# Miniprotein binders against q9bqp7: the designs that were tried, part 157

Target 1, 240 residues: q9bqp7
Amino acid sequence: VPQNWFPIFNPERSDKPNASDPSVPLKIPLQRNVIPSVTRVLQQTMTKQQVFLLERWKQRMILELGEDGFKEYTSNVFLQGKRFHEALESILSPQETLKERDENLLKSGYIESVQHILKDVSGVRALESAVQHETLNYIGLLDCVAEYQGKLCVIDWKTSEKPKPFIQSTFDNPLQVVAYMGAMNHDTNYSFQVQCGLIVVAYKDGSPAHPHFMDAELCSQYWTKWLLRLEEYTEKKKNQ
Key: E = the ipSAE of ESMFold2; O = the ipSAE of OpenDDE; V2 = 0.75 times the mean of E and O plus 0.25 times the DockQ between their complexes.

## First folded at step 12 (miniprotein)

Design xd3 (at its last look DockQ between E and O 0.11; V2 from the best seeds 0.00; counts 0 for: pae O 8.1 > 1.5, placed apart)
Fold by ESMFold2, look of step 12:
Structure xd3 (fold): chain B 240 residues (1-240), chain A 88 residues (1-88)
Amino acid sequence: as target 1 above (240 residues)
Amino acid sequence: SPERLEEIIRKLEEAVKLFEEGKIEEALDILWEVLEELIELIEETGDPELYLILLRVIDAMDLIDYGRPEEAIRILEEAIRRLEELIE
């Protein structure tokens, strides 16, 4: 159990986002400082199982593609992920939906894969927006805050070459979501809070994406795990 | 040690039962624990038989994600049998 528990939700905040400016989602700029990012914390506290699976995958890919082929493959995967997030930001932005200049950005199996999820997404409140937890001292950049099937969620978009029908197969994704949520709920740049999360895993061949909805109780359970990872990170940095 | 192998067997048996009952997420949580314990034992012993069992458990978890639970269960049952032979 974490030695220093802190709540994921802020009792001083409404869970209703009624203070929206005219049809423009929030996009808080990321501020450079010395505190760690969510992704840095998670990378530095990987479990033995995660390290084993990553190294096995790397070795199998190098065996199949060669060293140079693997480097090219990883560069292409990074580019595809970047284009996917750019496309989603464009689709979800009201100002971008009136432009047909981005047609090539919208051509991908990943975008086809998420269409059935996007039908259930509305009320976009933030896109590619920075969050900071002042008390716990970490930062992040969340993908999206919007309603999913009527529930306001922190939404994280992921690409995968393998099916992920169960949240247990999404590794640290639930921790990312709750870390962003906890930071947002305690960040003075935001006037509202979010109690639910959504992980959306999209597929290159256009197969229907798998949504992983996280209600408030599940978010609280993963929040405890996030606090343990943050505590582990802090202890490791004290010894470096 | 034999005691740790017996605990791994018990967890695998529990996971198989949970898969058969359709409690997929609970079973997967147990398999993640099994992976951790197997990795620790492999680090301590260097035993290639335990490494092969680890790979079978990983294959079973992949098969669950691909919607092939009957095949995953058969792999886990063989892993259990193999672990029982290591204790005997």
Scores: ipSAE 0.595, ipTM 0.861, lowest interface PAE 1.6, mean pLDDT 88
Fold by OpenDDE base, look of step 12:
Structure xd3 (fold): chain B 240 residues (1-240), chain A 88 residues (1-88)
Amino acid sequence: as target 1 above (240 residues)
Amino acid sequence: SPERLEEIIRKLEEAVKLFEEGKIEEALDILWEVLEELIELIEETGDPELYLILLRVIDAMDLIDYGRPEEAIRILEEAIRRLEELIE
């Protein structure tokens, strides 16, 4: 049980997005602060077992691809992920804010993969926007806040070259999503609240992306786990 | 816990059945649930055998997406056997 309990949801905010579809999604820049990011908290609080498993995975991949092959693979995965996020931001942004759509960015298997999900996405409230939890003292950059099938969600887009979710992304993605939710729900820059999360795994070959929907109950469960990770991080930093 | 492993086995068996019935999407949904449960168990136990099983389930999912369902089914059946051995 977390020692410092804080709710994921803000009772002072309405659950219903104000009927006015914001004409423009929020894009709050990430401020360079001494405040830890969600990603940093998660990375620094991996268990010895998780680290061991990741290293084992890495070694296996090196055996299969070679060292140089693995480096290339890793670089390509990161590049593809970046391009995918850029493409999605372009797609989900209003036409008025559309930087010159690089048509080449839109011609990817990943974009094809998420088309069926995008059909159910509407009411985009934020894109690539920073969130800060003022009380719990962490920050993050969320991919998207939008309605998915009529439910307002923090949406996290993931790429998988192989339908192999990176073990790291598979383990901590739900925690990342709820961390963003909790931060957003208590960030003064946002006037609305989210109750759901969505992790979308896009595939390179264009096969249908997998939507992992997180309802309020599941989000609450992962929120508890997130708080424990945050406490562990805080304790670890005090001892350094 | 043995009960959690039994539940995973049950889901894998269901996924195999769904694949045999040609219900690929439903089967994949179940396999994702299996992955989540396995991940949770791995986080709790650090059991390397469960991790290997996880990887094989992912491999099976890949094969299904690549139009090799028969091979995927074989992998899932082997994963089931390995899980059963962990319960014994």
Scores: ipSAE 0.015, ipTM 0.232, lowest interface PAE 8.1, mean pLDDT 85
ESMFold2 (binder alone), look of step 12: mean pLDDT 90; pTM 0.898

Design xd4 (at its last fold request DockQ between E and O 0.96; V2 from the best seeds 0.80)
Fold by OpenDDE base, look of step 12:
Structure xd4 (fold): chain B 240 residues (1-240), chain A 88 residues (1-88)
Amino acid sequence: as target 1 above (240 residues)
Amino acid sequence: SPERLEEIIRKLEEAVKLFEEGKIEEALDILWEVMEELLELIEETGDPELYEILLRVIDAMDLIDYGRPEEAIRILEEAIRRLEELIE
């Protein structure tokens, strides 16, 4: 049980999406603060299992590609991920805010992969927007807040080279999503709250992406795990 | 300790059962716990056999992601047998 329990949902905010579809998605810039990001917290508190799997993967990849090849591969993966997020932001942005759509960004297997998910996405409230949890003292940059199949969600877009058909295969992604939810729900820059999360795993070959929907109950379960990770991080930093 | 190995065996048997019942997510949760327990034992003992068993559990998890549950089950059953041999 977390020592510093804090609710994921804000009882002071209405669960009802304000009927006014914001004409423009929120895009709050990430401020450079001494405050740890969600990503940093998760990276510094990886489980033994995660560390082992990552190291094993790295060693195998180095064996196959060599050290320089592995560096190049890693760089390409990051670039592909970035381009994918840029493409999605362009797709989900209102036409009026559309920077010149680089048609080349839209011609990817990852974009093809998520097409069936995008059909169910509407009512975009935020894109690439910063969230801050003032009480728990962490920040993050969320990918998207939108309605998925009529439910308002924090949506996190991921790329994978291997299938991730189960939420357990997404490692800390559920924790990241609920961390963003909890922060957003208590961030004064947002007038609404979210009760659901969605992880979308896109594939390079254009095969259908796997959506991992997280209802309020599942979000609450992962929120507890997130709080434990945050406490662990905080304790580690005090001891440094 | 033999008791820790027995607990791992029990969990693996439960995971196999859950897979057979189509409860894949629950089975994966158990396999994740098994990985933790095996890693702890490996850290304590340095036993190369436990390390090989761990690798097989990971392989089974990967096979599940690739939609090959029958092969995953076979690997887990073999892992159980290998663990039983360590207790004897």
Scores: ipSAE 0.778, ipTM 0.919, lowest interface PAE 0.7, mean pLDDT 92
Fold by ESMFold2, fold request of step 13:
Structure xd4 (fold): chain B 240 residues (1-240), chain A 88 residues (1-88)
Amino acid sequence: as target 1 above (240 residues)
Amino acid sequence: SPERLEEIIRKLEEAVKLFEEGKIEEALDILWEVMEELLELIEETGDPELYEILLRVIDAMDLIDYGRPEEAIRILEEAIRRLEELIE
């Protein structure tokens, strides 16, 4: 159990939308800070199992592709992920016209993969928007806040070369989602809160993406794990 | 040491039962715990058999993700037998 528990939800906020909220999604700029990002915290507090799997994967890939081939492979994977996120932001933005979109962004297996999910997404409230938890001292850049099947969610988009039909196979993605959620719920730049999460894993070949819906109870369970990782990070920095 | 191997066996038996009951996510949670315990024992002992058992557990988890639970169960049952031989 974390030594310093903090609530994920803000009792002073409603999860009902304000009628005066703008139809344009929020896009709070990320400021460069000395305080850690969610992804930095998670990367520096990886479990033994995660470290083992990552190192094994690296060694097998280098053996197969060579060191230069591995570097090219990882660069290409990074680029594909970036293009995927750019395409989704463009698709979900109500102010963008189709004439402003790169036609190649709309033509990809990853975009095909998520089409059945996008049909259930509406009411976009934020896109590529910064969050900060002032009390717990961390920041993040969330992908999307929107309704999924009628539930307002923090949505995180991922690409994967392996099927991820179970949330247990998504590594730290649930922790990212709840960390963004907790920060957003206590960030003065946001007038509403979110109690649900969604991880969407998309596939290059266009196979149907796997959604992983996280209700409030599940989010609370992962929030406890996030708090432990944040405490571990803080302790490591004290001992450096 | 035998006590820790018996604990891993118990967890693997529980995971197999959960897979058979269709409780996939609970079983996967247990397999993540098993991986941690195996890694700790490998670090302490350097036993190559434990390393091979760890790789079988990883293979089973991959098979679950690819929708092949019967194959995964067979691999886990093999892992249990290999662990039982280490105790004897």
Scores: ipSAE 0.759, ipTM 0.920, lowest interface PAE 0.9, mean pLDDT 89
ESMFold2, look of step 12: ipSAE 0.689; ipTM 0.895
ESMFold2 (binder alone), look of step 12: mean pLDDT 89; pTM 0.893
ESMFold2, fold request of step 13: ipSAE 0.751, 0.728; ipTM 0.914, 0.912
ESMFold2 (binder alone), fold request of step 13: mean pLDDT 89, 89, 89; pTM 0.895, 0.894, 0.894
OpenDDE base, fold request of step 13: ipSAE 0.722, 0.718, 0.722; ipTM 0.900, 0.899, 0.900

Design xd5 (at its last fold request DockQ between E and O 0.94; V2 from the best seeds 0.80)
Fold by OpenDDE base, look of step 12:
Structure xd5 (fold): chain B 240 residues (1-240), chain A 88 residues (1-88)
Amino acid sequence: as target 1 above (240 residues)
Amino acid sequence: SPERLEEIIRKLEEAVKLFEEGKIEEALDILWEVMEELIELIEETGDPELYEILLRVIDAMDLIDYGRPEEAIRILEEAIRRLEELIE
């Protein structure tokens, strides 16, 4: 049980999406603060299992590609991920805010992969927007807040070269999503709250992406795990 | 300790059962726990056999992601047998 329990949901905020579709998605810039990001917290508190899997993967990849090849591969993966997020932001942005759509960004297997998910996405409220949890003292940059199949969700877009058909295969992604939810729900820059999360795993070959929907109950379960990770991080930093 | 190995065996048997019942997510949760327990034992003992068993558990999890549950089950059953041999 977390020592510093804090609710994921804000009882002071209405669960009802304000009927006014915001004409423009929120895009709050990430401020450079001494405050740890969600990503940093998760990276510094990886489980033994995660560490083991990552090291094994790295060793195998280095054996196959060499050290320089592995560096190049890693760089390409990051670039592909970035381009994918840029493409999605362009797709989900209102037409009026559309920077010149680089048509080349839209011609990816990852974009093809998520097409069936995008059909169910509407009412975009935020894109690439910063969230801050003032009480728990962490920040993050969320990918998207939108309605998925009529439910308002924090949506996190992921790329994978391997199939991730189960939420357990997404490692800390559920924790990231609920961390963003909890922060957003208590961030004064947002007038609404979210009760659901969605992880979308896109594939390079254009095969259908796997959506991992997280209802309020599942979000609450992962929220507890997130709080434990945050406490662990905080304790580690005090001892440094 | 033999007791820790027995617990791992029990969990693997439960995971196999859950897979056979189609409860894949629950089975994966158990396999994740098994991984933790095996890693801890390996850190304590340095036993190369436990390391090989851990790799097989991971391989089984990968096979599940690739939609090959029958092969995953076979690997887990073999892992159970290997663990039983360590207790004897």
Scores: ipSAE 0.779, ipTM 0.918, lowest interface PAE 0.6, mean pLDDT 92
Fold by ESMFold2, fold request of step 13:
Structure xd5 (fold): chain B 240 residues (1-240), chain A 88 residues (1-88)
Amino acid sequence: as target 1 above (240 residues)
Amino acid sequence: SPERLEEIIRKLEEAVKLFEEGKIEEALDILWEVMEELIELIEETGDPELYEILLRVIDAMDLIDYGRPEEAIRILEEAIRRLEELIE
């Protein structure tokens, strides 16, 4: 139960997407400021279950790999995620060619994993683009805004070494999506709004990615949870 | 208190029923709640049996994600029996 409710949708904006620039997706640069990011808010307000699972995972990995092995493992996972996002931005940008890109970047299990999802993605409106919620004062960097099976979505790409067939197993990913959506819908850099979300979990071995579509009602439910996390973060900072 | 353990048992029984009915997402939501309650009890009591039961619940949730619900149900049913023994 948030004390300071705020709507995820902006009544001043159309539910229908308006053509602004069909040839170039938006890429708003991230600005340096004191306003917290979505990921910072979520990292600072992790649930007891999330903290327990993270610490258990760290302990088991260190036991298996040693301290140095764990450090290398996490560094490689982080790099794989960065390369995955770079590859997807290249693939989804209509003006880029393979001649200008590293062929090894486009050859990965993660990229193979998402091929069946990419067939259903069209009408890209934004790629790797900053969003700011001007009233609630938070920022983010969304991965993609595009149509998925005819629905305009905030799309977030994730890598995983474990299957995530159910949205309940994706931790804070739904909160991240709705936080970006709410920010975008109230950001003056954008002239349209988005009411649906999509989380795409890709797998290293090339297994078919799991899409998690979030209709407007589900987005509203997770928006309430996001507002609670933002309130928790704000209270912590007032006491610090 | 035994009331908190009985509540956890009821939630686990409902989750098993939901898994059997194919209502996977609702069952997973309940298991996330059970994890929170077990963690709180472990913090308060330090009971190693509750810690082992928590690990079994986590194992069951992993099995659901790997498409092995019958194995997950068996693990949850054993967790219920272990909780019942703690009440006695």
Scores: ipSAE 0.785, ipTM 0.928, lowest interface PAE 0.8, mean pLDDT 89
ESMFold2, look of step 12: ipSAE 0.728; ipTM 0.906
ESMFold2 (binder alone), look of step 12: mean pLDDT 89; pTM 0.894
ESMFold2, fold request of step 13: ipSAE 0.761, 0.770; ipTM 0.920, 0.923
ESMFold2 (binder alone), fold request of step 13: mean pLDDT 89, 89, 89; pTM 0.895, 0.895, 0.896
OpenDDE base, fold request of step 13: ipSAE 0.722, 0.709, 0.711; ipTM 0.899, 0.893, 0.894

Design xd6 (at its last look DockQ between E and O 0.02; V2 from the best seeds 0.00; counts 0 for: pae O 10.0 > 1.5, placed apart)
Fold by OpenDDE base, look of step 12:
Structure xd6 (fold): chain B 240 residues (1-240), chain A 88 residues (1-88)
Amino acid sequence: as target 1 above (240 residues)
Amino acid sequence: SPERLEEIIRKLEEAVKLFEEGKIEEALDILWEVMEELIELIEETGDPELYLILLRVIDAMDLIDYGRPEEAIRILEEAIRRLEELIE
């Protein structure tokens, strides 16, 4: 049980987005501060087992691809991920804010993969926007806040070459999503609240992306786990 | 080898400096080199700590691409610190 409990949801905020669809998604920049990011907290609090699993994965990949092949693979994965996020931001941004759409960015298997998800995405409230939890003292950069199938969600876009049909296969991604939700719900820069999360796993081959929807109950469960990770991080930093 | 880690640290420091100077593209080029060197070291050593550092460098690159160099700098500085601890 977390020692410092804080709610994921803000009772002072309405669950209903104010009817005024912001004409432009929010894009709040990250500020220079000593506040840890969500990703930093998660990485620094990985269990020995998680580290071991990642290493084992790496070794398997090296065995399969060779050293040079693995290097190339890693480089390509990062580049593809970047391009995918850029493409999504371009797609989800209003036309007026669209930087010159590099048509080449839109021609990817990952973009093809998420098309069926994008059909259900509307009411984009934020894109690549910073969130800060003032009380719990962490920050994050969320990919997207939008309505998915009529439910306002924090959406996190992921790329994968391997199928991830189960939310459990996304490792700490659910924790990341709820951390962003909790921060946004208590960030004064945002006037609305999110109650749901969505992890979308896009595939390189263009196969249909897997949407991992997180309802309010599931978000609350992962929120507890997030708080524990945050406490562990805080304790670790005090001892350094 | 400690020498290779020191070189990676040097490059990361240079990248940080370039970011501070507003030379984002040059900094990204260096970070790409760092990433490649880390991958090579990870392949050779199998050190999970280096892998975690690599992930952080990647996160920094992502943040830079999203117009958040300040957070990227913080991550890179932490990566440098972690690498220094490996040399000690």
Scores: ipSAE 0.005, ipTM 0.252, lowest interface PAE 10.0, mean pLDDT 85
Fold by ESMFold2, look of step 12:
Structure xd6 (fold): chain B 240 residues (1-240), chain A 88 residues (1-88)
Amino acid sequence: as target 1 above (240 residues)
Amino acid sequence: SPERLEEIIRKLEEAVKLFEEGKIEEALDILWEVMEELIELIEETGDPELYLILLRVIDAMDLIDYGRPEEAIRILEEAIRRLEELIE
């Protein structure tokens, strides 16, 4: 239980986009600042299970590939994730569709994997857009805000080598989503709010991606966990 | 602590029941909690048997993700029997 609870939703904002909203997705630039990012908070407050699983995974991969092989593998995984996010931004942005796209960027199993999800995505409101929580003092870069099956969601795109059909296997992704949501809902750069989340796990071999929809109730539950992680982070930095 | 091992057994038994009822996500929530408790006990005791049991729980969770719940259940039942031996 966090010592200082703060609401994820803003009662001063509508959860329905206005018809007068811009037709071009928002892309708020990240500002140079010293407040922590969502990912930094999460990386510095990993649970015992996360640390154990990460260390076990590293040990097994190094045994299989060697240290240099492990470095190459992780670099390639990072590059593929970066390309996947670039491809999705291009696909979902009207401005990107006016220019020639790199066909190699669109030729990936991950993009094939999400095709059935993209059919249900519409009304894109933000892409690769900065969010800041002015009261709780954290910042993030959300992947996408769009309607999924008629529900306006903060959408997080994730790549995975292993199937993740259950949200319980997506580690901190639900915390990322709600942290971005809470920040967006209290960020003056945004005139609307979002009460739902979506995590989409895409697979390198093109297998159908797994969507993990988070309704408002589930978002509230994960928001409490996010606040605890943020509190833990703050306490660590106070003692440094 | 035998009391803590007994609690882990009860949670594993509940998870197995939930898997058998098709309540996969609830069962996984319990297994994440079991992992945390096992890790804490391993840190306190250094018991290599608890480490092996933890690995079996992780294997079961992996099997669930790969759509093989009956194999996961058998692994969890083995883990329960092993924990019962540690108490006895």
Scores: ipSAE 0.677, ipTM 0.890, lowest interface PAE 1.3, mean pLDDT 89
ESMFold2 (binder alone), look of step 12: mean pLDDT 89; pTM 0.896

Design xd7 (at its last look DockQ between E and O 0.77; V2 from the best seeds 0.00; counts 0 for: pae O 2.6 > 1.5)
Fold by ESMFold2, look of step 12:
Structure xd7 (fold): chain B 240 residues (1-240), chain A 88 residues (1-88)
Amino acid sequence: as target 1 above (240 residues)
Amino acid sequence: SPERLEEIIRKLEEAVKLFEEGKIEEALDILWEVLEELIELIEETGDPELYLILLRVFDAMDLIDYGRPEEAIRILEEAIRRLEELIE
């Protein structure tokens, strides 16, 4: 039970965007302030189970690959994720620039993995766009706001080397989505709001990505959990 | 401590039943709770038997994600039997 409950949705806003919407997706620049980011809050408030699992995985990988091998492995995973997000932003952008380079970027197994999802995505409203919750005092950078199967969603793209067919196996991803949603719905840079979320987990071998759709009720449930994590972060910050 | 072990057993039994009924997401929610309780108990007692059980619960959850639920259920049933021995 959070001490300072705040609604995820804004009653002063419509679900439907203004009829005079711009033709180009929003890309609000991230302002580097002293306020915490969503990812920082979540990183600093990981559960004991998450910490234990991560440390066990790390030690097993170091045993298998050596320390230098592990560093190389993690660097490659990070680079693959970065390229995946760059490719998706290019695909979803109305402007196709550097078509030859975009074509090479499209040869990824991760991009093959999401093809069936992308067919259901339309009406892109924002790409790689900053959000700020002025009242709760946090900031984020959302991946995408678009319609998925006719529902306007905050969409978060993830890569995984292990199957994630169940939302319970996506760790803090649902919290990221609702934190971005709550911030966007109360950010003056946006004229509309979003009530649904989507997590898309893509796979390196090109296997079909798993979509995890979050309706308004499920988003509200995870929003409560996000508020608790934000409170935990705030209390830890006061003690430092 | 025996009361806490009995609660963990009840949750594992509920999770197994939910897996058998095809209610995978609800079962996984319970297993995350079990993991939290096991970690707290391990921190308090230092019992290596509880640590081994923790690892088996993680293994079962991994098997569920890989589409091998029958193997996961067998592992959880073994974990239940091992916990029952610790109470005795």
Scores: ipSAE 0.502, ipTM 0.830, lowest interface PAE 2.1, mean pLDDT 88
Fold by OpenDDE base, look of step 12:
Structure xd7 (fold): chain B 240 residues (1-240), chain A 88 residues (1-88)
Amino acid sequence: as target 1 above (240 residues)
Amino acid sequence: SPERLEEIIRKLEEAVKLFEEGKIEEALDILWEVLEELIELIEETGDPELYLILLRVFDAMDLIDYGRPEEAIRILEEAIRRLEELIE
């Protein structure tokens, strides 16, 4: 049980999305502060076991691709991910804010992969927007807040070369999503709250993306795990 | 300890059973527990055989993600056999 329990949901905020389709999605810039990001917290609180597995995976990949090949592979993965997020932001942005759609960005297998998910996405409220939890003192940059199948969600878009049909295969991604939810729900820059999360795993080959929907109950379970990771991070920093 | 290896074997057998029942998510949860236990044992013993078993369990999990559960089950069954040989 976390020593410093804090609720994921804000009772002072209405659960009802204000019916007014926000005309323009929020895009709050990330401020460079001494405040740790969600990603930093998760990375620095990985278990020895997780670190070991990742290192072994890395060594295996280096064995298969060589050191230079692995560097190229890693760079390519990051580039593809970045382009995918840029393309999604362009697609989900209102027409008035549409930077010149680079048609080349839209012709990716990843974009093809998420088309069936995008059909169920509406009411975009935030895109690439910073969130800060004022009490728990962490920040993050969320990909998207929108309605998925009529439920307001924090949506996190992921690229994968491997199928990830199960939420258990998404590692710490559920923790990231609930961390963003909790921060947004307690960030004064936002007037609404979210109760659901969605992880979308897009595939390079254009095969249908896997949506991992997280209801309020599942979000609450992962929130407890997130709080434990945050406490561990805080303790480690005090001892440094 | 032989007791820890026996527990790992038990969990692997349970995971195999769950896969056969179509309870893939539950099976994956157990396999993650197995990986954690194996890593702890490897850190303690430095046994290269346990490391090979760990890699194979991880491969099995990957195969499940690829929708190849039958091949994953075969790998897990072989991992069980190898662990049994370590107890003998």
Scores: ipSAE 0.120, ipTM 0.610, lowest interface PAE 2.6, mean pLDDT 88
ESMFold2 (binder alone), look of step 12: mean pLDDT 90; pTM 0.900

